# Ledger of designs, part 10: VH-VL binders against UPF0128 protein PH1314

Target 1, 225 residues: UPF0128 protein PH1314, of Pyrococcus horikoshii (o59052)
Amino acid sequence: MIKMLEGYYIIENPGVVPAERRFRMKDLKAWGYDLHLGTIEGERAYFISKTGERHEGETYIFKGKEYHVSRTQKEIPENARLLARIIIERGNPYLEVWLEEEDVKFPLTKEDPRIILKRIWEKEKLNQLLKHVRAVGLTTDFYKDNVFTQGIPLPYEEYPPKVRRVLREVKDIHRDLTGFGRFVFQYFGEVDKMHNYRLYWTLPTLHLFDIDIANEVDKVLGMLD

## First folded at step 12 (VH-VL)

Design f43 (from d1 with light chain D30E)
Fold by OpenDDE, fold request of step 21:
Structure f43 (fold): chain C 225 residues (1-225), chain A 120 residues (1-120), chain B 107 residues (1-107)
Amino acid sequence: as target 1 above (225 residues)
Amino acid sequence: QVQLVQSGAEVKKPGASVKVSCKASGYTFTDYYMHWVRQAPGQGLEWMGYINPSGGYTKYAQKFKGKATMTSDTSASTAYMELSSLRSDDTAVYYCARDYDWLTGYFDVWGQGTTVTVSS
Amino acid sequence: DIVMTQSPSTLSASVGDRVTITCRASQSIESWLAWYQQKPGKAPKLLISDASSLQSGVPSRFSGSGSGTEFTLTISSLQPDDFATYFCQQYNSYPYTFGQGTKLEIK
């Protein structure tokens, strides 16, 4: 990253990194979970399981508690919200997921976000994210080094149109999807029809759990390859 | 409402200079590149160059290097283009045109044009 | 410099006609092409960018296609308001260059 001390182009939005975010059923499914309505120890509850692991009508023991699946939800109930947050505890990140139905909170899971993201990206074949992720906390860092010929970075005005388009896409992602983000970009020209560039991208981790956002970020990361 | 308003028509003698202004309103002036395009009578459009009001970076077509000087005043949200050593073939309508977004290379907002006539 | 050549230079058509204007680039410009409409005494108006992206507020009867070196602007059903000169413009490389224009006249 020392090389990034050289001249570079910055696209940065100082928006708020959300402490909590609402998600859709499609996101939860992308995470590899089913949402169930049933009972835990005889009490009405929402809970999750890995996709396809549990079925309606099933009773099972998990972590010493009895679960009964009354219904596997196709959608988040209209009067409920699927929520998640990233927390850092004793140097480790966690994704806490819960469902709020009216004034009742149902905890669903607390897991290492890195494990879940990896699973999502593998399943969705988001290879750019898998390859170039460097750190996951409240924000996630991506670093991509495609510099094969060292030189003086070009100014933005000398970027090819397709490169400028990529940067505009990043701008739009920050504006429309994430609110917060920092994209640092160095471009050294095109050689043998290959773009010579380096980038560093920081985004709110919670937004990467939105499968649509994740796909868009992955797409942009690969546009110059 | 986004608009560009240019200065009025100019009549100059050969060898003189002229400075055309382009006042922007309805948007953040420094967020968009400003291009200049001219059109000789009955002719097509000719791209002259652009300026980034944020920082003042300029790019000129080779043909207009030394002929045109593009500047901007952020406080006035105004772009300027000065033409020097005017010749008869510099007679044209000169347009300022806003770049669509971060130097896309195409222009979505145009000034009304400034007619510059060079005549003995 | 990339030379943009439009054809035809002049086109006469009737209201309701399908009109096609062609723009050729002296070298590949990928899809970095815009189309403008200019009416007499007025500044050009952006119609299409990136060869086929219709700008907001532009009637849907306008469409653009092509890539590389050959591009077309099509008006599916010509309207009286479409009487104008049309220009293509490449922004693949500096300097940006325009076609010589196509004057569309209404019969």
Scores: ipSAE 0.865, ipTM 0.953, lowest interface PAE 0.5, mean pLDDT 96
Fold by OpenDDE, fold request of step 21:
Structure f43 (fold): chain C 225 residues (1-225), chain A 120 residues (1-120), chain B 107 residues (1-107)
Amino acid sequence: as target 1 above (225 residues)
Amino acid sequence: QVQLVQSGAEVKKPGASVKVSCKASGYTFTDYYMHWVRQAPGQGLEWMGYINPSGGYTKYAQKFKGKATMTSDTSASTAYMELSSLRSDDTAVYYCARDYDWLTGYFDVWGQGTTVTVSS
Amino acid sequence: DIVMTQSPSTLSASVGDRVTITCRASQSIESWLAWYQQKPGKAPKLLISDASSLQSGVPSRFSGSGSGTEFTLTISSLQPDDFATYFCQQYNSYPYTFGQGTKLEIK
């Protein structure tokens, strides 16, 4: 961390890390789940299963309870919201997902967000996220070190246009997509078309479960390669 | 509405100095770099340099180092450019121009221009 | 310095014509090129950035293309309001430099 005292460019938005956020069916699908309407122990309920694992009309026992799939949903019901939050319990992070229909809350799953993110990123081929993720909690940290020649970091004004574009895109992501974010950047010059740089990027974990946001973040992380 | 309003025309003798002002309105002055571009009569455009009103960082074209001095007053949302040791070939219209976004290098808002005439 | 060369220097055309202006860079500037329109006694107006990105409020008859060292500004159907001088500008490296301009006149 001492090397950071040499200077860096910081893009930080002090927005709120959301306690929970709303998601779309496409996000749930990206997570690898189907949404079902049916019954649990004879009571009307929404529940999920792995993609393709359960089918309409199927009755099965899961964790000691009887499930019946009446319908596999293609879309989130108009009067419902798919919601999720990140919680930390005794040192372990969890993604808690549920569906709210009117005043009724249907729990869907509570899982390790790291496992789900890895699955999503592998499936979607988000290789920058896979390679450079370092920590996952309420926020997620990415670290990318492409420093091949040690030196004094350059000021923003000495960055090549491509590098400045990347930073502008980070700014826009914070503004338009995540609200909260901290991007720390050190640039040491370009040699033979290779950019010499280091970055730290902290984003709300929940927003990375938005597949569109995840794709944008992955794209930005790879722009200088 | 975003706009840049420059000071009026100047007539100077060789060797004199002139300071042109550019007042910004309609946006956060410190969020955008301010460039200066000149245009000699009947000639093309020539980039002189820019200033970052936030912090005061300046970049000059080599041709204008020692000739132009760019400053800003955040409290007045105004950028200034001073030209020293004026010569006849400094006669031109001088424009302030706002950088589009975080030093993109192109300019989306321009002042109306300030004519500086240097003659004996 | 990167030298920007426009062609032609002067162009005469009629309303409705398809017009193309070329800008050549002395070295590669990738896509870091802007186009401006300037009318007599007025400041330049930004038309296109990044070689092909049309600015908000600019008529769709304007378009830009090219990369590396060769760029073009095209007006698909010339309108009376389009008679002016056009400039290209590179922002790949310092100092930023402009083309010498192309004066578009009415035939």
Scores: ipSAE 0.866, ipTM 0.953, lowest interface PAE 0.5, mean pLDDT 96
Fold by OpenDDE, look of step 18:
Structure f43 (fold): chain C 225 residues (1-225), chain A 120 residues (1-120), chain B 107 residues (1-107)
Amino acid sequence: as target 1 above (225 residues)
Amino acid sequence: QVQLVQSGAEVKKPGASVKVSCKASGYTFTDYYMHWVRQAPGQGLEWMGYINPSGGYTKYAQKFKGKATMTSDTSASTAYMELSSLRSDDTAVYYCARDYDWLTGYFDVWGQGTTVTVSS
Amino acid sequence: DIVMTQSPSTLSASVGDRVTITCRASQSIESWLAWYQQKPGKAPKLLISDASSLQSGVPSRFSGSGSGTEFTLTISSLQPDDFATYFCQQYNSYPYTFGQGTKLEIK
């Protein structure tokens, strides 16, 4: 922990925001998609649809192309990887998702990451993330203001054990899960069994698409409530 | 390996002062708070206070304010505790102990202890 | 100051026995309690933190439980290496305080 200004404490891991990240089938499912193996215009391809929207054996037209679902995948093939990246185009963020099998890349979707994150958080009831998210780009910012009584921010050494534990959890998340993160924290004391605090937390957006990571971040955000 | 090595036993007269050292190795000295705990002969453990080697912040138990002074030398990875105006009841084994992580309040690494004997 | 009271002060047991040591706090310390083992002439060794979190390298026969004002350290099957003095310590509030210790000796 670093004290930058009086009453301001920063937990920062100067790691790298990943250009791309590998994901699991459970993540794709959390995003609200099924993965299909079939054909697009008669050519073998992987593609996705909304959960439950398409079925094995189905042939349909989508955006002027003919799709045939040969099989709906239960798992990512062993010789394939589900990958995604965040790109900024003309001031807007996009989540680009594709499947890489051997040396062949199969584009799956290009979607506003905010839409998919909201979908995940609503489905998983991650209320802290839903409530306190402020910006989504290559990184995502969370801001939480739980100051009920105005006062002078306390030094770290005056924090209750519970508060110190939360900060350690933040450090651990940065270290073990995200590799990158900036957490700014002020604590004003406990009044009527309520912790008075303010936090600002920046994390790599890609990692929040991992349902397990999202759950951990949500948990930490709510630990002082 | 992580270890704390303390200075040797001291024998002092009442009214004198003593300075105990605690040299840390095997980890980044400034990343952990250093606590001091004493144990009188045949007695329990008594927490004295701690120092944050990063910045030098100290906190003392009320009982040891004015009695103990904690300092550190980051270049030497060494913590110091000075006891002033020694009395017979200051006779004890004094331990430096590393805080587990970011002032958790419990101690995972201990020095071997320094025996301070105060006798006329 | 929070007073930590251990019981019993002395406990005689045999190898293989199940042993329980109690620590009571004069006021609630939530789960902010640690247990230490100390052998003669040696520094204390951390066994358990946060009332029930077993430290790395500590045998699984050691366990801790409790919250609020009452805590217990349990050794499921006493081994020869376990005969020592045990201390509880609260870190809920300053000053940190220790129990008076429980000496576990061989019967």
Scores: ipSAE 0.519, ipTM 0.788, lowest interface PAE 1.2, mean pLDDT 94
Fold by ESMFold2, fold request of step 21:
Structure f43 (fold): chain C 225 residues (1-225), chain A 120 residues (1-120), chain B 107 residues (1-107)
Amino acid sequence: as target 1 above (225 residues)
Amino acid sequence: QVQLVQSGAEVKKPGASVKVSCKASGYTFTDYYMHWVRQAPGQGLEWMGYINPSGGYTKYAQKFKGKATMTSDTSASTAYMELSSLRSDDTAVYYCARDYDWLTGYFDVWGQGTTVTVSS
Amino acid sequence: DIVMTQSPSTLSASVGDRVTITCRASQSIESWLAWYQQKPGKAPKLLISDASSLQSGVPSRFSGSGSGTEFTLTISSLQPDDFATYFCQQYNSYPYTFGQGTKLEIK
């Protein structure tokens, strides 16, 4: 849906922001973790550690509890799901991650999503996300202001073809990848091969923990640079 | 399923007007710009302009400003193109063509064409 | 206006030949170029968009390349169904313009 409101174009998909989302081992690895099966205080459990920090057969103390690594997993177990959600406590967001094996939940971590997102984006060199993120909660906001000229915004029909394609790419991301999103855009023209534009983009935070989605969003954010 | 069906051939006298219709089916009519393209006998293709069925915005190639008028009826999923003050050199096949995705500038679905013949 | 010039105007070839048609723009159009096929009495059919992106349902023997001012449509092994007229079209700038066409004939 493209709408013109007071000199802005808005592209949105009014889908639901998901409460929780399933993730792959690929995503957990991108977050910087290994998944282990072993024991915590002698009881069978799944747990994580930083990639390469703990090894099979190792016993260690973490936060006053004894951990033993029986096996480091190469894939999410076939009868389990890696799940995460964003929760808000006292106005602060947290990423909660757990493994659900049948009816049993194994908590893996509860962390500030901003810290994990920064690590992912730095490791994967997603510089547009790093540079332009403005807020992280249940949704994440990006703002980019690349206007260096005076004037009023152009209508969509006067956009160069590449700029019109940015809007179509955003529509596709909202439809195919995130289910929800809101993109607000102004374009002022091209001066000395520099596109002059302003954008505000709101996306579901959970989806940005999927590294393939994060890559696509970063690509579109940089498309006019 | 996606289809553009144009009105039938027209034979007109110089000075008359003609209005060609293009009925769309199988897609959301207002999501795509509709272009009109002319092909004179034995000649190549010439872009005339377009209409955005959502809101009625039009753009014409300079040659056709004041000559062609593009309109649409969203309740009938139909685009129209009218030529005024017809002359013999307006004799051509006129196509409606759907833009690929909103406004890309290239056309993936074409009507069959409407032959307009202007002779005295 | 951007002038699109196709070469050759007419091309004679045999089934199985590799055929190349060129299209030159009077100024850079980046990659904003499409190719169409038109058979007598029929509407044009879109083959290629964005210089090189093959349209769904178009045989893989068709390919497009080029950027800037020079573009090529290639048919890797000519089939009987491919004898037609081919047009390039730029959509970089208004007015959108087509090449004059290349008629591909059986030898």
Scores: ipSAE 0.586, ipTM 0.841, lowest interface PAE 2.1, mean pLDDT 92

Design f43 (from d1 with light chain D30E)
Fold by ESMFold2, look of step 20:
Order: structure tokens, then C-alpha cells, then sequence
Structure f43 (fold): chain C 225 residues (1-225), chain A 120 residues (1-120), chain B 107 residues (1-107)
């Protein structure tokens, strides 16, 4: 739903938050992991370790089980899918990640998404996401209040071209990348060469684990700085 | 297929009025601002103003305030531009043009043009 | 109002030539500039937006560059279909304004 109202602008796409999402090797690497094929207690498995922590041919003990690394993968195997979902347990969000090779699931990790997101955003220098995140659950909320003047919000027709483009970029992200979201925007004008605006942006948390989507969101959040 | 089809050529006498129509098809009419641009014989292009079909908000270039009136009929997906108190220097081709995306300020789809000739 | 001035007013060239058309704004318009092509008796056709972004379906021999007050449209290898009049247009500020046009003719 897209609405243009005096003083503010609301972009909503009422799509469905996917229960699970497919990811690429570049995403897993951005999360800070290597993917290995090998054995766990002698049984063929896929598993992860922190980037650079384990090497091909290595045998090690982790949580009482013996792991052997046969091959560190450079890409997700062609007959497999890297999948993840967000679940809520006792009011806390978790990112569950697994590899599905044909019909067999190999659990990889279950971690607090806030910890992984912070790691990604710090490594990738996504400073707008770091600075403006307010809540993480099934959806993630961003809030930015960059208003340094008193006044009422301007109508859309009085926005500078760059500000109008921000709204169109958000529309495109909702349509092409995330499938749904809610963006609320107010613009108060430019004072002392500073854009004065307020925004609230709700996006599906799972999509923020896609590094390309995270990058696009960060760029849009910073467009008026 | 996105298309803008304008009404046919008009020949008018000085002092008369003319109303040009622009029928839109192939897209959601209310999602895009509609601009009007004129081109006098042998001359360049001149932006006249726009209408937001969602709600009817209009903006006119100063030169055309009081001269042009832009309206729309959302149920018919049609924009209109009316010129009043016609003079010979209003002789031109008048185009409707769809904004690229909401209000960017540039136009990706144009009507075929409507020739308005004002002569005594 | 922002005055857009094109140069040259008329340009004669042969098929296969590289041609450049310039557009100067009377004040900075950042990158908020579009280029249009118009053939006699027809409506303008959008070629480029945001100074350099090529529109879908426009041949790759067309390119745009510039920012601030100076902009160029370049056709790398002129084709017979390219003989037309070209207009720049700014959308930085109201009223939106066009350049006076550059007619590209067969030599």
C-alpha cells in the first residue's frame, strides 16, 4: 500500500514474510562461517566453523563429538540449498540455519540473530543499520530522527528530487527484494545544509541476512546524510 | 502496454476555449503524475505543469497560471487540459506525458500530441 | 528559472561518426537531467535520466555524462535512425525547463 499524505508518506507492501529463505555462500561467509563436508562421529555430514578456524584434513573434538573435515566448500553444492528461518522461543528470536542436500537436512547453527546481525554489519561497515536498529524479532525496526528544527512536515510535491528518490528506492526494495515492509517518512526541509527528516522502517529480519539486501537498506538509510 | 491517446486536432478562433483529453491505458492511472508540455511551431519544448490524479493536486508553470486548467477523471483514466481566452500565440502541439515513477520530473510515455490552431 | 543552453544548435555528421551534444545549466542542477530524442511529427522519446542512466530499450551507443552545470550526450557510432532533434531537460527545480534543442543532420 502506497499513500501520499500532507506532511508524511507511508509505503506499505502487504506481502507475506517467508517462513524460511534460501541463502548463498557469500551470505554464510558474511555471517562469519566456513562450510565443511566431512564426518561427525564417522557419519557423513555438513557442518560449519568460524572462518579460518578449521582446515581440510583436520580432526577435532567439539562438544564431545569427533569431527573430520574432508573438504571446505567454496560454493553451496549444486544439489543443495542453504536455508534459514527465524523462530521465537520463550520470547527470544533465534536464527536456525541448515543445509538441505536433496531431502536430507544438516543442521548448521541456531543463534541469536541480533549477535549475527551486529557481526555482519560491523564487518561490512553498515553503519546506518548499526546506529538505527531499534528492535529485532520476526521483523526488524529502524528509527531515525534527524530533525534539528521546529516546523511542520512538507508535502511530497515540495520534496527535493533526492528526497523523492529515497521514497521510490524504498518502494523498489519492498517490491523487488523483501516482498513486504512498512516505511513512514516525514520531511521538514533543509536547514544549514542538513536534511531534516524522521523515518520508521520495518523489514523482515530474515531478509537482512542477505548481504546484498542489507547493503541496499544501509545505502537508503544514509542517502540524505 | 502503456499508452496515452490524446483527442484530435482543434481549430479555434481567438477568445475561445479548448479542452484536450489524454486517455491512459496499460497502467494504474493514479500512481503517476501527468504532465503537459507544449511545442509551438518550429520551436522547443515547454513544461506547462502537472496534475496528481490521486486527489487532483495541480501545479502550473507561472506562464500558464490563469491560462491552463488541468483536471482528471479517475474513473475514465483520463486527464484534461483546458486553455482559455485563446490567442494566436497559443497555436502549438500540446502533449500529455506520464511521469516516470510517481513524481520524478521526467517523462517516459508521451501522448501523440494535439495540434491546437488559433486563427481569425 | 533555470535556463538550459544546448550546443551546437545544429550538428552535421556522417553515419559511423561519434557525436557529442552539450547542455549547460544556468545554476547547479546536480544530476537531475534527462535527454530526449524527437523526430519530426512525433512525440519526444526519453533516452537518459539522472544525467547518465540509459533507459530500457535505448541502444547502448547512447551515453550521458556530467553533473552540476555541464552535461553531454554522446552517440558513439551514429546510425541512420539517430538523425533527429535532441533536448535536455532539468528537473531539479520548478519550473522544469528544456534546452532549445540540437538538430542532428546528415552530412
Amino acid sequence: as target 1 above (225 residues)
Amino acid sequence: QVQLVQSGAEVKKPGASVKVSCKASGYTFTDYYMHWVRQAPGQGLEWMGYINPSGGYTKYAQKFKGKATMTSDTSASTAYMELSSLRSDDTAVYYCARDYDWLTGYFDVWGQGTTVTVSS
Amino acid sequence: DIVMTQSPSTLSASVGDRVTITCRASQSIESWLAWYQQKPGKAPKLLISDASSLQSGVPSRFSGSGSGTEFTLTISSLQPDDFATYFCQQYNSYPYTFGQGTKLEIK
Scores: ipSAE 0.600, ipTM 0.849, lowest interface PAE 1.9, mean pLDDT 92
Fold by ESMFold2, fold request of step 21:
Structure f43 (fold): chain C 225 residues (1-225), chain A 120 residues (1-120), chain B 107 residues (1-107)
Amino acid sequence: as target 1 above (225 residues)
Amino acid sequence: QVQLVQSGAEVKKPGASVKVSCKASGYTFTDYYMHWVRQAPGQGLEWMGYINPSGGYTKYAQKFKGKATMTSDTSASTAYMELSSLRSDDTAVYYCARDYDWLTGYFDVWGQGTTVTVSS
Amino acid sequence: DIVMTQSPSTLSASVGDRVTITCRASQSIESWLAWYQQKPGKAPKLLISDASSLQSGVPSRFSGSGSGTEFTLTISSLQPDDFATYFCQQYNSYPYTFGQGTKLEIK
């Protein structure tokens, strides 16, 4: 939906943020993990380690338990799903990740999402996300203030085509990729070949763990630079 | 299926008015700006202006200010373009055209065209 | 107003030929240019937006390129269905303006 309110636009999709989301091996690798099949204390399990830390055939002790790696997975098994959710405990967000194989749940990790997101964004050079993130919880807030010369706000119909394209890209991200989002935008014009604008963007945190979605958001945040 | 269907051909005398309709179907009428484009016989295309069906905001090319009036009826999903004080050089085919996405400035769906002939 | 000038006004070609139509803007329009195809008695059909983005359902033998003030539409391996008039259109600035058209005829 597009809404014009006194010199700024709000682009919202008020859809329900899913409680959990399925991810691909590509995403798990971007998060910095390998997935293994093996045993924990002799019982068959899936578990993760940091990329490159453990190898097939290795037996090791981690936090008082014996792990044995039978096979490092190249893909998520066909009969399984990699799932994650964001939970809030005493005001702190956690990314909880597990593998579900035919209704059997194998917990993989529970970690501060800010640490994993920073790792992804640094590795992938997503500098707009790094620079403009302000808060991470069930949703993640971005704020960008690119105002060098502030004048009277322009109405949407007077935006240059490139600026109008940013709004369409945001709408498409909300509709096609995240299902939920709130984007608040104010444009003051182009002075000395610099666009003067201010934006706030709220997106579901869980979706930012999909590397393709993260790339699109970073691209849009930088389109007017 | 997204479709724009325009009213039929008109033959008018100089000084008369004509109102062309453009009925939309297959999409949410108020989500897209509607443009009007004319094509004189044997000539190229000329952008006349647009209407935002949500709220009725209009913009006209300078040449058509005071000549064309664009309106819409959201309950009927129909846009209208009226020409006043017709002259022989207003003879043309008039198209309605839907903006690709909100207001991009280019048009993905066109009506079939309405021929307006102004003769003495 | 931004004047869009197409070259040539008429182009004669044979099936299988590669043809190029050019469009020049009187001032920079960055990449905000579309191409349309129009057959006699029919409404225009959108082929390309943003100078080079091919619309869904348009054959891959059509391509566009250019930025700033000079743009081209290229048809590789011309087919019988491609004989039509082609228009460029800028949407960088109001009023939106079209080129005068290029009529592509069978030789």
Scores: ipSAE 0.206, ipTM 0.697, lowest interface PAE 5.4, mean pLDDT 91
Fold by ESMFold2, fold request of step 21:
Structure f43 (fold): chain C 225 residues (1-225), chain A 120 residues (1-120), chain B 107 residues (1-107)
Amino acid sequence: as target 1 above (225 residues)
Amino acid sequence: QVQLVQSGAEVKKPGASVKVSCKASGYTFTDYYMHWVRQAPGQGLEWMGYINPSGGYTKYAQKFKGKATMTSDTSASTAYMELSSLRSDDTAVYYCARDYDWLTGYFDVWGQGTTVTVSS
Amino acid sequence: DIVMTQSPSTLSASVGDRVTITCRASQSIESWLAWYQQKPGKAPKLLISDASSLQSGVPSRFSGSGSGTEFTLTISSLQPDDFATYFCQQYNSYPYTFGQGTKLEIK
């Protein structure tokens, strides 16, 4: 829904953010990990390592336990799901990741989401996300301020067609991809062939670990550049 | 099943006024701007303006300022366009047309048209 | 106001022909252009938006191209259902304006 409030337009979808989300092998690889089948202390398990760090046939010690790599997976096994959630412990966010094979859960990692998101965004050259992120927790905030003119913001009806399209694209992202979002926008016109605008965008952090969603958000953030 | 159903044909004398209705169904009326387009007999299409049913904001092509008045009734999901001080050259088919998505500027659903004939 | 000029004004063609209708804007409208089809006594029907994006339910024999000031609508293999009048419309700037129309007639 679009709403004018105190000189801002707000595009907000108050939908429910899922507590956990399923991900694909391409997402895990973008996060910088390989998935292995092998043993931990002699017991069959799935586990991860940094991409390229461990190889089939390798035995190693990690956090006091012995790991053996039997096979490095090319795909998420057909009978399994890669799952993750964001949790807050003592004020700190963590990305908790596991593989669920049938009814058995294999913990994979619990890590600061900011480290993984930065890795994704650098590797995929998502420069708008890198430049404009301001906070990461259960939600992630982005902020752009490209206002150089003196004046008051224009009403939506006076936006150029491309600027109106930005707002429609944001609506579609909230509806189709993230389920929740809040986008606050002001537009002041075009000066010296530059769009003058300000925006704040709050999105669920968990969804930004889906590389296709991250790419779409980056694209929209850069539409007026 | 998105539909726009307009009121019936009108025959008017010069100097009179006419109010055309456009009843919307099958979608959220307040989410889409409603445009009005006219087509004189044997002629092309001419954009007249629009109304945002959410809040009632209107915009008119300069030619129709002071001539056309666009309103809406959100409880009835109905848009209206009124022409005042009718002249014979106001004879045309008048269409309501729904914007594709909020305000894009092009129209995916059209009413069937309302013929307004102005003659002495 | 942006003037939209279509050519030809009338086009005679046979079923199976490839036909091209052009639309020229008096100033750049980038890609903010739509094409409509109108049959006698009927409301216009949207075919193409953003110069080249085919609307849902429109046959794939229709295509659009162009940007800036010059645009084309192409029907790759004309069918009996395609004989109609075609309009382009710009939505770059107020007031929104239509071309004068191209009447596609059966030869």
Scores: ipSAE 0.645, ipTM 0.864, lowest interface PAE 1.8, mean pLDDT 92
Fold by OpenDDE, look of step 20:
Structure f43 (fold): chain C 225 residues (1-225), chain A 120 residues (1-120), chain B 107 residues (1-107)
Amino acid sequence: as target 1 above (225 residues)
Amino acid sequence: QVQLVQSGAEVKKPGASVKVSCKASGYTFTDYYMHWVRQAPGQGLEWMGYINPSGGYTKYAQKFKGKATMTSDTSASTAYMELSSLRSDDTAVYYCARDYDWLTGYFDVWGQGTTVTVSS
Amino acid sequence: DIVMTQSPSTLSASVGDRVTITCRASQSIESWLAWYQQKPGKAPKLLISDASSLQSGVPSRFSGSGSGTEFTLTISSLQPDDFATYFCQQYNSYPYTFGQGTKLEIK
């Protein structure tokens, strides 16, 4: 990454990486889960299963506990919030998801965020994210190198209008969607209608679990192709 | 309200210099490029160049290199354009115009214009 | 330099008329074109950017279309406030250049 020490344009929003984030039912569905209301060991609880795996009225054993599905939720209850956080434990990231209903917390899952993201991106055909992701922790790093003819990086003022628009989109994403981000960009010009560039992009991991945000990020990553 | 207010009309002799000011208000001055455009009497619009108030980077149209000098004072939120070695064909209305965003190339806010008349 | 040529130079029309102004570029400018309205003694006003993007506050009777080398500004139904001079401007490459203008006057 030493090539990024000079001749680059940086779009950085120092913002705040959220400790936790609220999500919607559409996000949970995108993650490949159904939300159920029922009982665990006879106690009222919310829990999840893979999409289509469990059905209303079903009783089953999971990890030594008895689950009963009273109903499969079509939406997050009005008095509840779907929440998630990223935690790093002994060098490994985890996505913790839970539902809060009033003062009661119902844990839903704790999984490797990389597995879930990959599943989402494959299903949604977010090919830029799949191809250019490098690391996933509290933040996620993307790196894209499209340098076919390397030279002296150009200043921003010499970028074509399309390239400048892309950078403005990045700025807007940081401002309007993620509140945090670092985008480092080098542009070497256009040859035969092909843009030569390099980028490094860091975003809060939790926000990438929002399917709408993920789509926007993927779109931007592909705009110069 | 976002607005640009320019200095008053100028009458100059050939060979003289003139400096036009453009005071910005209602927005963060350093966040937007400032362009200059002139319009000769009864003629069209002609782009002269721009300045980035953040850092002071300037770009001039070739025609105005050596003729126009663009500067800015961030403390005063004011852009300046100086014209040197004035000739009769420099007679025009000069506008400052704010770039829409990060150098989009089109202008959403304009000053009221400054008439510069060059006559012997 | 990219030369922008507008047609017609002058246009006489009546209130309620549909009018079209054309702007041609000497080379492709993709969609990097803006339209301005200017009234006598006033600064230009931005109407449309990126060939077809209507600016906030501009009446919906204004529309822009085109790409490459040919562009059009259309006013679906002229209003008294629309009589003015209109300019196209390319921002594809330096130097930015304007058309010579189209004066829309009352018939």
Scores: ipSAE 0.747, ipTM 0.903, lowest interface PAE 0.7, mean pLDDT 95

